# VHH binders against BTB/POZ domain-containing protein At1g01640, part 19

Target 1, 207 residues: BTB/POZ domain-containing protein At1g01640, of Arabidopsis thaliana (Mouse-ear cress) (q9lq95)
Amino acid sequence: MTEAEQKAAFLGGLVVSFKEQMHTDVLVKPGEEAPPIPTHKAVLAARSKVFRNMLDSDECKTSPEESITLPDLSHDELKSLLEFLYSGNLKAPYNQYRSLYLAADKYDISYLQDVCRNHFIASLSSRNVLDILELASIPCDTILKDAAINHIVKHMEEVVVPMKYETFVQRNPDLSVEITRAYLRETKAKAKDHGAPLNGNTRPRIW
Key: E = the ipSAE of ESMFold2; O = the ipSAE of OpenDDE; V2 = 0.75 times the mean of E and O plus 0.25 times the DockQ between their complexes.

## First folded at step 14 (VHH)

Design Q55 (from Q30 with A33T; framework vhh_3k1k_2; at its last look DockQ between E and O 0.81; V2 from the best seeds 0.00; counts 0 for: pae E 2.7 > 2)
Fold by OpenDDE, look of step 14:
Structure Q55 (fold): chain B 207 residues (1-207), chain A 118 residues (1-118)
Amino acid sequence: as target 1 above (207 residues)
Amino acid sequence: QVQLVESGGALVQPGGSLRLSCAASGFTFSDYTMRWYRQAPGKEREWVAGISSSGSTISYEDSVKGRFTISRDDARNTVYLQMNSLKPEDTAVYYCAAKSYFGRYDYWGQGTQVTVSS
């Protein structure tokens, strides 16, 4: 086994502790009426300051069962989130990425947010870019917003002509203004690049 | 009842400073992204700054970067906007807004007037 493989195997032991519920000491509850997921306080606290604070709160300490609730996540989303906290690998289906991205921001799990963000950026298309822009606006993620806006500016016709854009504008007038401004900036920049007069007046020096 | 109450708006000279406050009530403040918007006379409302629920993500409009600072105090259910080096172009009604992460609920304040004039 390579050193890398040994390390991976070693780190994998923590994942096993989660899957086999080895010495769990806290229950994490989803927002739906679904079973709680046994977890480890130490892992939660290590991965999120927000979780740490929740665990340190009187509410958690006074509960008969030491538990925290993440009301915004389904059971499956919660499971994916928790698995990520142990493994550092996102194995969730794509349909959970929106919720996981928002949860990452809400609970200050920056690495998860980055992983989700990168996925969104890599998968930007004219079909999803407005949805992604709207998503990015929730936590005020400028990196993702900028990526989305840049994509829109490059593909303006494909994005603004469909009826979906009208609906988007009605819901997100502020983002629409940002798109317009970005497009204007791009248009001006292009005009300056093309307006460099080929001052080709090389007057032939009549020797 | 959900309420957002802005305060701190005033008349100031160019180069001056103001601190706006927005006090929130009637909802779980820690579950919301807090944002500042502004609307100048005859102009559309524009986004100015935002801060995530955890406070870990902060963003600004380009025109206010380096001059404005958004912050939040969850213990007091209050969001702040420190505005430095104010310009006449910053004259507007400033609005506080709360946006839910997973809900469609946006809450708005009534706004506070900021006037920058020599």
Scores: ipSAE 0.662, ipTM 0.854, lowest interface PAE 0.7, mean pLDDT 91
Fold by ESMFold2, look of step 14:
Structure Q55 (fold): chain B 207 residues (1-207), chain A 118 residues (1-118)
Amino acid sequence: as target 1 above (207 residues)
Amino acid sequence: QVQLVESGGALVQPGGSLRLSCAASGFTFSDYTMRWYRQAPGKEREWVAGISSSGSTISYEDSVKGRFTISRDDARNTVYLQMNSLKPEDTAVYYCAAKSYFGRYDYWGQGTQVTVSS
């Protein structure tokens, strides 16, 4: 095992204290009626300045059971987020990634957002790209947005012919304009590049 | 009732500067991503800049990068847009907007006019 792998395993092992609820000092409540999850203030505050501020608030300090609420997450999504804060490894099912991506931006957990973004980029397809573009617009994530738009313009017919595109345009007129402008720029760039001379002196690199 | 009120729009010469502000009320400002949009006469509204609820993530439309700076002051419930090196193509009504990460509704202001002309 490499030294980097040994260090990661050592630091990640702190997740045992979360899973076994060892010496927890705060309760984190999901957005649904479900048991609060015992957690450690030090981990929350170290990983998120937003959690740090929530823990310092008078509401948390004066509550009967010191607690904070993350109202947009299910119990399972909250558990996945909290385990990530200890271990740095996201082992959540992929259907949680949308919520975790949004929570990562809301709670300023940049590495969680990066992990989710990289998954969305790697999974881009003509059937999901409009959903991913709409998702990226919420935190104004230009990295994910650019990746999605590039995929759309490369697969324009596959993306815009289905009825799903009509629904997307109704919800997102501004994004639909951006797609159209990006396609126009791509079309102009291809027209400019087609001016390469026909030359009998060159040896092809392919064959 | 939710209100977003923009101010600071004016007539300026090319190369000038303006600072727009947007005062928010009626919602928990710190839970929202704040954005600036603009709409020139006869054109569609376009996104200009955005800032995450924590203030840590900031993004700009390409044509304003390096010239515009978005910021937020959660204690005053206010988002700002500092606009430097203004160009005639920056002429527009500027709107602030608030978007919840998981909510159904975006909130919009009424806009403030910025005019850049000789």
Scores: ipSAE 0.457, ipTM 0.792, lowest interface PAE 2.7, mean pLDDT 88
ESMFold2 (binder alone), look of step 14: mean pLDDT 87; pTM 0.884

## First folded at step 15 (VHH; framework vhh_3k1k_2)

Design Q56 (from Q30 with S100D; at its last look DockQ between E and O 0.67; V2 from the best seeds 0.00; counts 0 for: pae E 3.4 > 2)
Fold by OpenDDE, look of step 15:
Structure Q56 (fold): chain B 207 residues (1-207), chain A 118 residues (1-118)
Amino acid sequence: as target 1 above (207 residues)
Amino acid sequence: QVQLVESGGALVQPGGSLRLSCAASGFTFSDYAMRWYRQAPGKEREWVAGISSSGSTISYEDSVKGRFTISRDDARNTVYLQMNSLKPEDTAVYYCAAKDYFGRYDYWGQGTQVTVSS
């Protein structure tokens, strides 16, 4: 076994403790009427200052079962989040990424937010870019926002589709203005590159 | 009832400083990202700065970067905009806005007037 494999196995022990519910000391409740997930206070507190504060609060201490509630997450999303906290690997399906991205911001899990962000950037398309831009605007994520806007500007003909784009503009007038400004900047930049006088004094060699 | 109340707007000289405040009530402040917008006369409303619900993510419009600072105090349900090195171009009505965790609801204040003039 390589040293890297040994290290990975060692770190994996923490994930096993979660999966097998070894010495759990807190229940994390989803927003839906679903079973709570046994977890470790120490892991939650280590991964998030927000969770640390929640655990230190009187509400958590007065609960007969020492529990915290994450009301915005489904049971499945919560499971994905918690597994990530133990493993550092996101194994969630794509349909959970929106919720996990927002949860990462809310609970100050920067690494999770980065992982989700990178995934969104890598998966940008004309079909999803407006939705991603809207998502990025919620936590004011300028990295994701800029990536989305740049994609839109490069693919304006594909993105400005009837009904879809109008709906977007109605919901997000400010973002629409930003798109327009970015597009204008790009068009101006292209115009300058084409205006370089071909000073090609190539005198036609009169053969 | 949800309320956002802006304060701190004033007349100042170019190069001056102002601190705007927005006091929130009627909703769980910690669950909302907070933003500042401004609208100059005859212009469209534009985004100026934003801070996420946790405060971990902060962003600015390019024209105000390095001059403006957004911050929040959850204990006081208040978001601030520190404005330094003010320019005449910064003259506008400044609005505070709250966006919920999932972006479902936007709340707006009535605005506060900032005038930068010699």
Scores: ipSAE 0.253, ipTM 0.673, lowest interface PAE 1.8, mean pLDDT 89
Fold by ESMFold2, look of step 15:
Formats: C-alpha cells, sequence, structure tokens
Structure Q56 (fold): chain B 207 residues (1-207), chain A 118 residues (1-118)
C-alpha cells in the first residue's frame, strides 16, 4: 500500500464516527418527516462555509435540539451527503446524483459538485444530454454545459430529430438558441478549414 | 410579497460603465442563486451572469467575460452587475432573477433599460 493510499484510508476512517454516532453534537433534519441525523459541527463547518454560517446563527444556537434543516433533501440523500463530508467518497445510487449535484452548489461543497459533474460527463448520451444541459444551467456550471453542448453538436441529428427535442425547445428557448449558435460555429469553422484556398490564389478541384 | 426591483439602467456612450442593482424582498435571499439576463429588441432573452447562493460560484456568458462583474450583498438583499467597457451590442433590457435550486419557484424583476450609443 502506498503512503498516499495509507493516508486516504486513515482520513476516511473518520466516517466511523458518523456511522456509529460517536460524540455527535448537532442534528441535521431532511425536508421530509424522517429521523434527524446526528453529526458533528466541526465536520459540517470544515466542509462548507454555508453550514458554518448556519451553525453560527442564533436560531441554531438557541434551539433546544441544536439542529439545522436541509429542506430540499430526502433522508437518504441527506445521509449520502453527510457521509461524503466525512469520507470524501460518494456511495450513493445514481438516482441521487441530481439532488446531490444541486445541493453541492447550494451548500458550497465544490468537491461533491466535481464528483457529480464527472459522473454526468461520463454518462452523456444522445438520450440524456438535453436533461443534463438543463441541469447544468441551474448552477450555471459552464464545464458541464460545454460538455453537453459539444455532445449535442457532434450528434446533432440523433438529438434534434426525436420529439423530445421539440419539448426541450418549448421549455428552454434560450438554451435552444445556444445549441443552434454552437452548431453554426462548428459548421462555419469546418467550412473555413476545408474550403480555405491554398496560398498562391488557386484552389484544388475535385474531378 | 416577493419583489425584485432593478435599477441603474441608463443611456451611456460606448466604452462607458454602469452599475445595475436588483433589490430583493419577501423571500430568504441567501437561499437563492441570482442571475442577470438581457433581452435586446427583436431578440430572445439571454443569460448574462450568475452567482450561487453562497456567492462562491460565479459564471458569465462569453461575450461579457472580463467586462462585467456580478456580486451580491446578502445583508442588503441586493445583487449587482458592474458593466465596464460597454458596447452597442450590450443595449438591452436587463432582468434579474432568483433561481430556486430544486425547481420550486423562480422570481423575476421587471427590468431596467441599458442603451449604449453615441
Amino acid sequence: as target 1 above (207 residues)
Amino acid sequence: QVQLVESGGALVQPGGSLRLSCAASGFTFSDYAMRWYRQAPGKEREWVAGISSSGSTISYEDSVKGRFTISRDDARNTVYLQMNSLKPEDTAVYYCAAKDYFGRYDYWGQGTQVTVSS
């Protein structure tokens, strides 16, 4: 085992304190009727300046239960997010990735956003790319947006012929304009590269 | 009652500067990502800039990068757009918007006119 692997295992072991609820000092509540999840203020504050500010608020400090609420997450999504804060490893079903991606931006957990973004980029297909483009627009994530638009431009017929694209245009006229402009830029760039005259003011002919 | 009120739009010469403000009330401002959009005459509305609820993530449309700066002041419930090196193609009505991360409800302002011409 390398030294880097040993260090990662050592640091990741703090997740035991979460799973076994060792010396927890705050309760984190999901948006649904479900048990609050005991956790550690130090971990929350270290991983997110948004959580740090929530913990410093008078509402948290004066509450008899010392709790904070993350109203947009289900219990299972909250558990996945909290475990990630301890271990740095996302162990969540793929159907949670949309919510975790959005939560990562809302609560300023940039590494979680990177992990989720890399998943979405790796999973891009003509079937899901419009959904991923819509998703990227919410946090204004230009990395994911550019990856999605590049995929659309390279597979334009596959993406725009199905009825799903017509529905997408109705919901997203601004993004639809961006797709069209990106495709036009690629088409013009290809025309300049392939049709540019050779030096000497002559052009090859195809006979 | 929720309100977003833009101000600061004006007529300005090319190369000039302008600061737009958007004052928010009636909702928890710190929970929302804030955005600026613009709509030029005869064109579709387009996104200009965005800032996350925490203020840590900021993004710009390519044509305004380096010229425009979005910021937020959560103590005053206000988002700003500082616009420098203005060009005639920046002429538009500018709208601020508050974006709900999980898709519940978005809020929009009424817009402020920016005109860049000699």
Scores: ipSAE 0.376, ipTM 0.750, lowest interface PAE 3.4, mean pLDDT 87
ESMFold2 (binder alone), look of step 15: mean pLDDT 87; pTM 0.882

Design Q57 (from Q30 with D31E; at its last look DockQ between E and O 0.84; V2 from the best seeds 0.00; counts 0 for: pae E 2.4 > 2)
Fold by OpenDDE, look of step 15:
Structure Q57 (fold): chain B 207 residues (1-207), chain A 118 residues (1-118)
Amino acid sequence: as target 1 above (207 residues)
Amino acid sequence: QVQLVESGGALVQPGGSLRLSCAASGFTFSEYAMRWYRQAPGKEREWVAGISSSGSTISYEDSVKGRFTISRDDARNTVYLQMNSLKPEDTAVYYCAAKSYFGRYDYWGQGTQVTVSS
């Protein structure tokens, strides 16, 4: 076994403790009527300052069962989040990424937010870019916003389609202004590049 | 009842400073991202700055970068906008907004007038 494999196996022990519910000391509850997930306070507190504060609160201490509630997450999303906290690997289906991205920001799990962000950036298309831009606007993620806006500007003809874009603009007038400004900047930049006088002093070879 | 109340708007000279405050009530302030918007006369409302619920993510519109600072005090349910090196172009009604993470824009203030003029 290589040193890297040994290290990976060692780190994997923490994941096993979660899966096998070894010495769990807190219940994490989803927002739906679903079973809570046994977890470790120490892991939650280590991965998130927000979770640490929740655990230290009187509400958590006075509950018959030491528990915290994440009301915005389904049971499956919560499971994916918690597994990530132990492993550092996101194994969630794509349909959970939106919720996990928002949860990452809300609970100050920066690494998870980065992982989700990178995935969105890598998967940008004319079909999803407006939705991703709207998503990025919630936590005011300028990295993701800029990536989305840049994509929109490059593919304006594909993104500005009837009904879809109008609906977007109605819901997000501020974002539409940002798109327009970015598009204007790009148009001006292109105009400057084409206005370079072809000083082609091609002296006519007087044959 | 949910309320966002902006304060601090005034008339100032170019190069001057102002600090805007937005006091929130009627909802769990710590669970919301907070934002500042502004609307100049005859112009559309534009985003100015934002801060996440945890305060870990902060962002600014390009024209205000380096001049404006957004911050929040959860103990006081208040978000602030420190505005330095003010320009005539910063003249607008400034609005505070609270955004839920898993919903739409939830709450808006009534705005406070900022005027930058010599």
Scores: ipSAE 0.567, ipTM 0.818, lowest interface PAE 0.8, mean pLDDT 90
Fold by ESMFold2, look of step 15:
Structure Q57 (fold): chain B 207 residues (1-207), chain A 118 residues (1-118)
Amino acid sequence: as target 1 above (207 residues)
Amino acid sequence: QVQLVESGGALVQPGGSLRLSCAASGFTFSEYAMRWYRQAPGKEREWVAGISSSGSTISYEDSVKGRFTISRDDARNTVYLQMNSLKPEDTAVYYCAAKSYFGRYDYWGQGTQVTVSS
């Protein structure tokens, strides 16, 4: 067994303490009517300065049972987030990644945001790139934003010709300007790399 | 009621510095990502800088990188834009905006005028 596998097995005991509710000391509530999830304050505070502040607040200590509420997450999304805090492995269904990505920035869980970002970058396609660009703009994630814009520029006609792009521009005029500027930079870079633009210097091709 | 009030706009010479402030009230400031935009007369509003609610993600439009710094002070419910090495093309009304992560509505300030003489 590798050292990495040994470490993962060792840390698995912490995940068991979550799943079996061993010695939990706080309840975490989702945004919907669903059972609160017993959790450990030490894990929450260690993984997020935002959770640490919530746990120290009078609002948490005033509740009849110590609890914090994450109102923007469903029960299943909350469970996925909490399991990640214990294990460092994201096992969530892909349809939760948008919410977990946003929650990761809101609650300052940088590793969760990295995991979600890497998924979005790996999944970029002309079909989803505008949605991913809008998503990246919410936390001002320049890594994901630049990856999305680069994909758009390399597939410009495929992305901007469909009517979906018209709707995107109406919602995001500032992002549409950024796309246009990025395309112009790429076009100028290609012209410089290939020498003089194709014009009267070369024999025209008929089509 | 929600309020975003920008201040600090002034007339400055090229190469000068200004610090803009945006004071927020009427919402839980620490839950919002904050942005600065600018709009020159007769032109489209453009994005300038952004900072996440936790402060962990900061970004800038290319033309201001290295000259502008966005920051937030959650204890004072305030977002700042430190603007150094100002150029005439930075002349604009500067607006702050609050973005919720899961909500449907953004909040906007009324703007503050920045004028770089030449």
Scores: ipSAE 0.420, ipTM 0.759, lowest interface PAE 2.4, mean pLDDT 88
ESMFold2 (binder alone), look of step 15: mean pLDDT 88; pTM 0.889

Design Q58 (from Q52 with N105G; at its last look DockQ between E and O 0.59; V2 from the best seeds 0.00; counts 0 for: pae E 3.4 > 2)
Fold by ESMFold2, look of step 15:
Structure Q58 (fold): chain B 207 residues (1-207), chain A 119 residues (1-119)
Amino acid sequence: as target 1 above (207 residues)
Amino acid sequence: QVQLVESGGALVQPGGSLRLSCAASGFTFSDYSMRWYRQAPGKEREWVAGISSSGSTISYEDSVKGRFTISRDDARNTVYLQMNSLKPEDTAVYYCAAKSYFDRGYDYWGQGTQVTVSS
């Protein structure tokens, strides 16, 4: 192992304290009726300013067992998120990534959001790109949004012909305008590449 | 009930500044990402800026980047848009909007506030 890999393994080993519930000092509750998960305040506070503020709140301090609640996560999603805070490795099934991506933004866990974003970018296809674009709009994620729009304009026929696109436009008229404008910029760029002048505009912005 | 109320729109000269406010009520403000949109006469509504629920993710449409700043004050349930170096092209009705992270079905919208940039 490289020195960097050895350091990462050493720091990631703290997850044993989570899995074995060694010296835990706070309970984290999911949004469903399920057992609370014993966790460490130090880890929560170190990884998220939102969790830090929740732990410092009167609601946590006055609760019978010092607990915080993450109401939008299932028990399994919560366990995946908490384990990630200790290890920095996301070992979750891909069907949890949407919820974890949104939770990462809500709870300000930037590295978890990066991991989920990179997965969504790598998985882009004409079948899922409209769903991913809609997802990216929730936290205003320009990186994921731009990747999705670029895929759409490069595969325009595959994406806009199906009925799904009509439904998407009704839900997201603002995003449909962004797609259309991005397509026009791509069209003008292709006109330049074929030796034809752009319509009086020689430096269009291109995604 | 849910209410978003924009204010601060005015007539201003090119190069001037305005600060828009959007006061929110009827929902847990800290659970929502907030956005500003604008609509000029005869044009479709377009996104201008967004800020995530935690405030950590902020994004802007290219034409306003460097001139506009979005911010939120969760204690006052208010989102702001500071608009500097205003241009005639910025003339529009500006709308505040809220998006839930996990309740997929609903965006909330304000009534709009008119910004006019003219000599």
Scores: ipSAE 0.365, ipTM 0.734, lowest interface PAE 3.4, mean pLDDT 87
Fold by OpenDDE, look of step 15:
Structure Q58 (fold): chain B 207 residues (1-207), chain A 119 residues (1-119)
Amino acid sequence: as target 1 above (207 residues)
Amino acid sequence: QVQLVESGGALVQPGGSLRLSCAASGFTFSDYSMRWYRQAPGKEREWVAGISSSGSTISYEDSVKGRFTISRDDARNTVYLQMNSLKPEDTAVYYCAAKSYFDRGYDYWGQGTQVTVSS
């Protein structure tokens, strides 16, 4: 085994502890009436200050079962989140990424937020860019917002579709203004580049 | 009942400082990102600053960067805007807004507080 493989195997032991529920000491409950997931306080506390605070709270201590509730996540999303906390690898389906991205911000899991963000940036299209922009606006993520806006500006004809864009504008007037400003900046920049005087000094040497 | 109540607006001289507060009630404060907006006379409402639910993500409009600081106190359900080096251009009604992590759009708005920067 290569050193890298050995290291991976070693780190994988923590994931095994989660999957096999080895010496779990806390229950994490989803927002739905679904089964709680046995977890380790130490892992939660290590990965998130917010979780640490939740675990230290009186609410957690007074619960019949030492448990914390993440009401914003479904059972499947919660499972994905928790698996990530142990492994550092996001294996969730794409339809969970929105929830996981927001959860990452809410619970101050910066690495997860970055992973989700990068995925969104890499997958930007005219179809999803408005939704992603709206999503980015929730936690005030300027990196994702700027990426989305830049994409929109480059593809305005495809993004400004009747009904869809109007709905977006109504819901997000501030973002619409930002898009407009960005678009104007780009158009002005292009105009300056094209206005470079063709040095018309090719006076045809009338031989 | 859901309420956002802004306070701290005043008349100040250029170069002065103000601290705005927005007290939230009637909803789970920790589930919302908080934002400040401002509207100057004859102008559209513009975004000024935002802070995520955890406080880990903070952003500012370019014109206020380095001068304004947004912060939140979850124990008090309050968001703050520290405004330093105020300029006449900062004169506006400042609004607090809460955006849900679960719902689309802006969920709640305050009534606003007047900030006037004048010599």
Scores: ipSAE 0.801, ipTM 0.909, lowest interface PAE 0.5, mean pLDDT 91
ESMFold2 (binder alone), look of step 15: mean pLDDT 86; pTM 0.878

Design Q59 (from Q30 with S56N; at its last look DockQ between E and O 0.77; V2 from the best seeds 0.00; counts 0 for: pae E 2.1 > 2)
Fold by ESMFold2, look of step 15:
Structure Q59 (fold): chain B 207 residues (1-207), chain A 118 residues (1-118)
Amino acid sequence: as target 1 above (207 residues)
Amino acid sequence: QVQLVESGGALVQPGGSLRLSCAASGFTFSDYAMRWYRQAPGKEREWVAGISSSGNTISYEDSVKGRFTISRDDARNTVYLQMNSLKPEDTAVYYCAAKSYFGRYDYWGQGTQVTVSS
């Protein structure tokens, strides 16, 4: 085992304090009626400026059991988020990734957003690319947005011919303009590259 | 009652500066991402800039990078767009918008006119 692997295992062990509720000092409540999750203020504040500000608020400080509420997350999504803050490893089913991606931007947890973004980029297909483009527009994620638009442009007929695209345009006229402009730029680039004059470094046979 | 009210639009010479404001009411401002859009005559509305609810993630359309700055003041429930080095092609009605991360609808203001002309 390398020293880097040993350090990662050592630091990852902090998650035991979360799982076994060792010396927790704050309760985090999900949006549904479910048990609050005991957590550590130090971890929350270290991983998110937003959580730090929530913990410093008068509402949290004056409550008899000191709690914060994340109303948009289910209990399972909240548990996945909190465990990630301790371990740095996302151990969540992929159907939670949309909510965790949005929460990562809302609560300013950039590494969680990166992990979710990389999953969405790796999963791009003609079936899901419009949904992913809409998702990326919520946090104005230009990395994911550009990846989605590039995929659309390269698979234009598969994406724009089906009826799903028509409903997408009704919901997102601004994005439809961006797609059209990106396609025009791609076709102009292809036209310029196609039929280019013979390069001086390579010469065909001459009779 | 949700309201977004833009102000600060004016006629300005090329190279000038202008600061737009968008005052928000009727919702918890700190929970919302904020955006600026613009619409020039005869064109579709275009995204210009966005800022996350925390204020820490900011993005711009390429044509305004380095010239425009979006910011928010949660104490005043206000989002701003500082526009420097203005060009005639920046002439448009500018709209602010609020986006909930998990909500169903965006909220929009009525717009403020910016005109860049000699």
Scores: ipSAE 0.553, ipTM 0.824, lowest interface PAE 2.1, mean pLDDT 88
Fold by OpenDDE, look of step 15:
Structure Q59 (fold): chain B 207 residues (1-207), chain A 118 residues (1-118)
Amino acid sequence: as target 1 above (207 residues)
Amino acid sequence: QVQLVESGGALVQPGGSLRLSCAASGFTFSDYAMRWYRQAPGKEREWVAGISSSGNTISYEDSVKGRFTISRDDARNTVYLQMNSLKPEDTAVYYCAAKSYFGRYDYWGQGTQVTVSS
């Protein structure tokens, strides 16, 4: 076994403690009527200052079962989040990424937010870019916003489709202004590059 | 009842400073991202600055970068906008907005007038 494999196995022990519910001391509740997930206070507190504060609160201490509630997450999303906290690997299906991205920001799990962000950036298309831009605007994520806007500007003909774009603009007038400004900047930049006088003094070689 | 109340708007000279405040009530302030918008006469409302619920993520519109600072005080349910080096172009009604993470824009203030003039 290589040193890297040994290290990976060692770190994997923490994940096993979660899966096998070894010495759990807190229940994390989803927003739906679903079973709580046994977890470790120490892991939650280590991964998030927000969770630390929640655990230190009187509400958590007075609960007969010492529990915290994440009301915005489904049971499956919560499971994915918690597994990530132990492993550092996101194994969630794509349909959970929106919720996990927002949860990462809300609960100050920066690494998770980065992982989700990178995934969105890598998967940008004319079909999803407006939705991603809207998503990025919630926590005011300028990295993701800029990536989305840049994609839109490069593919305006594909993104500005009837009904879809109008609906977007109605919901997000501020973002539409940002798109327009970015597009204008791009068009101006292109115009400057084409206006370089071909000083082609190519004197015709009089053969 | 949900309320966002902006304050701090005034008439100031170019190069001057103002601090806007937005006091929130009637909802769980810590669960919302807070934002400032502004609307100049004859112009569309534009985004100025934002801060996430945790305060970990902060962003600004390009024209205000380096001059404006957004901050929040959860204990007081208040978001602030410190505006330095004010320009005539900053003249607008400034609005505070609260955005839920898993919903739509939820709440808006009535706005406060900022006028920058010599």
Scores: ipSAE 0.576, ipTM 0.829, lowest interface PAE 0.8, mean pLDDT 90
ESMFold2 (binder alone), look of step 15: mean pLDDT 88; pTM 0.889

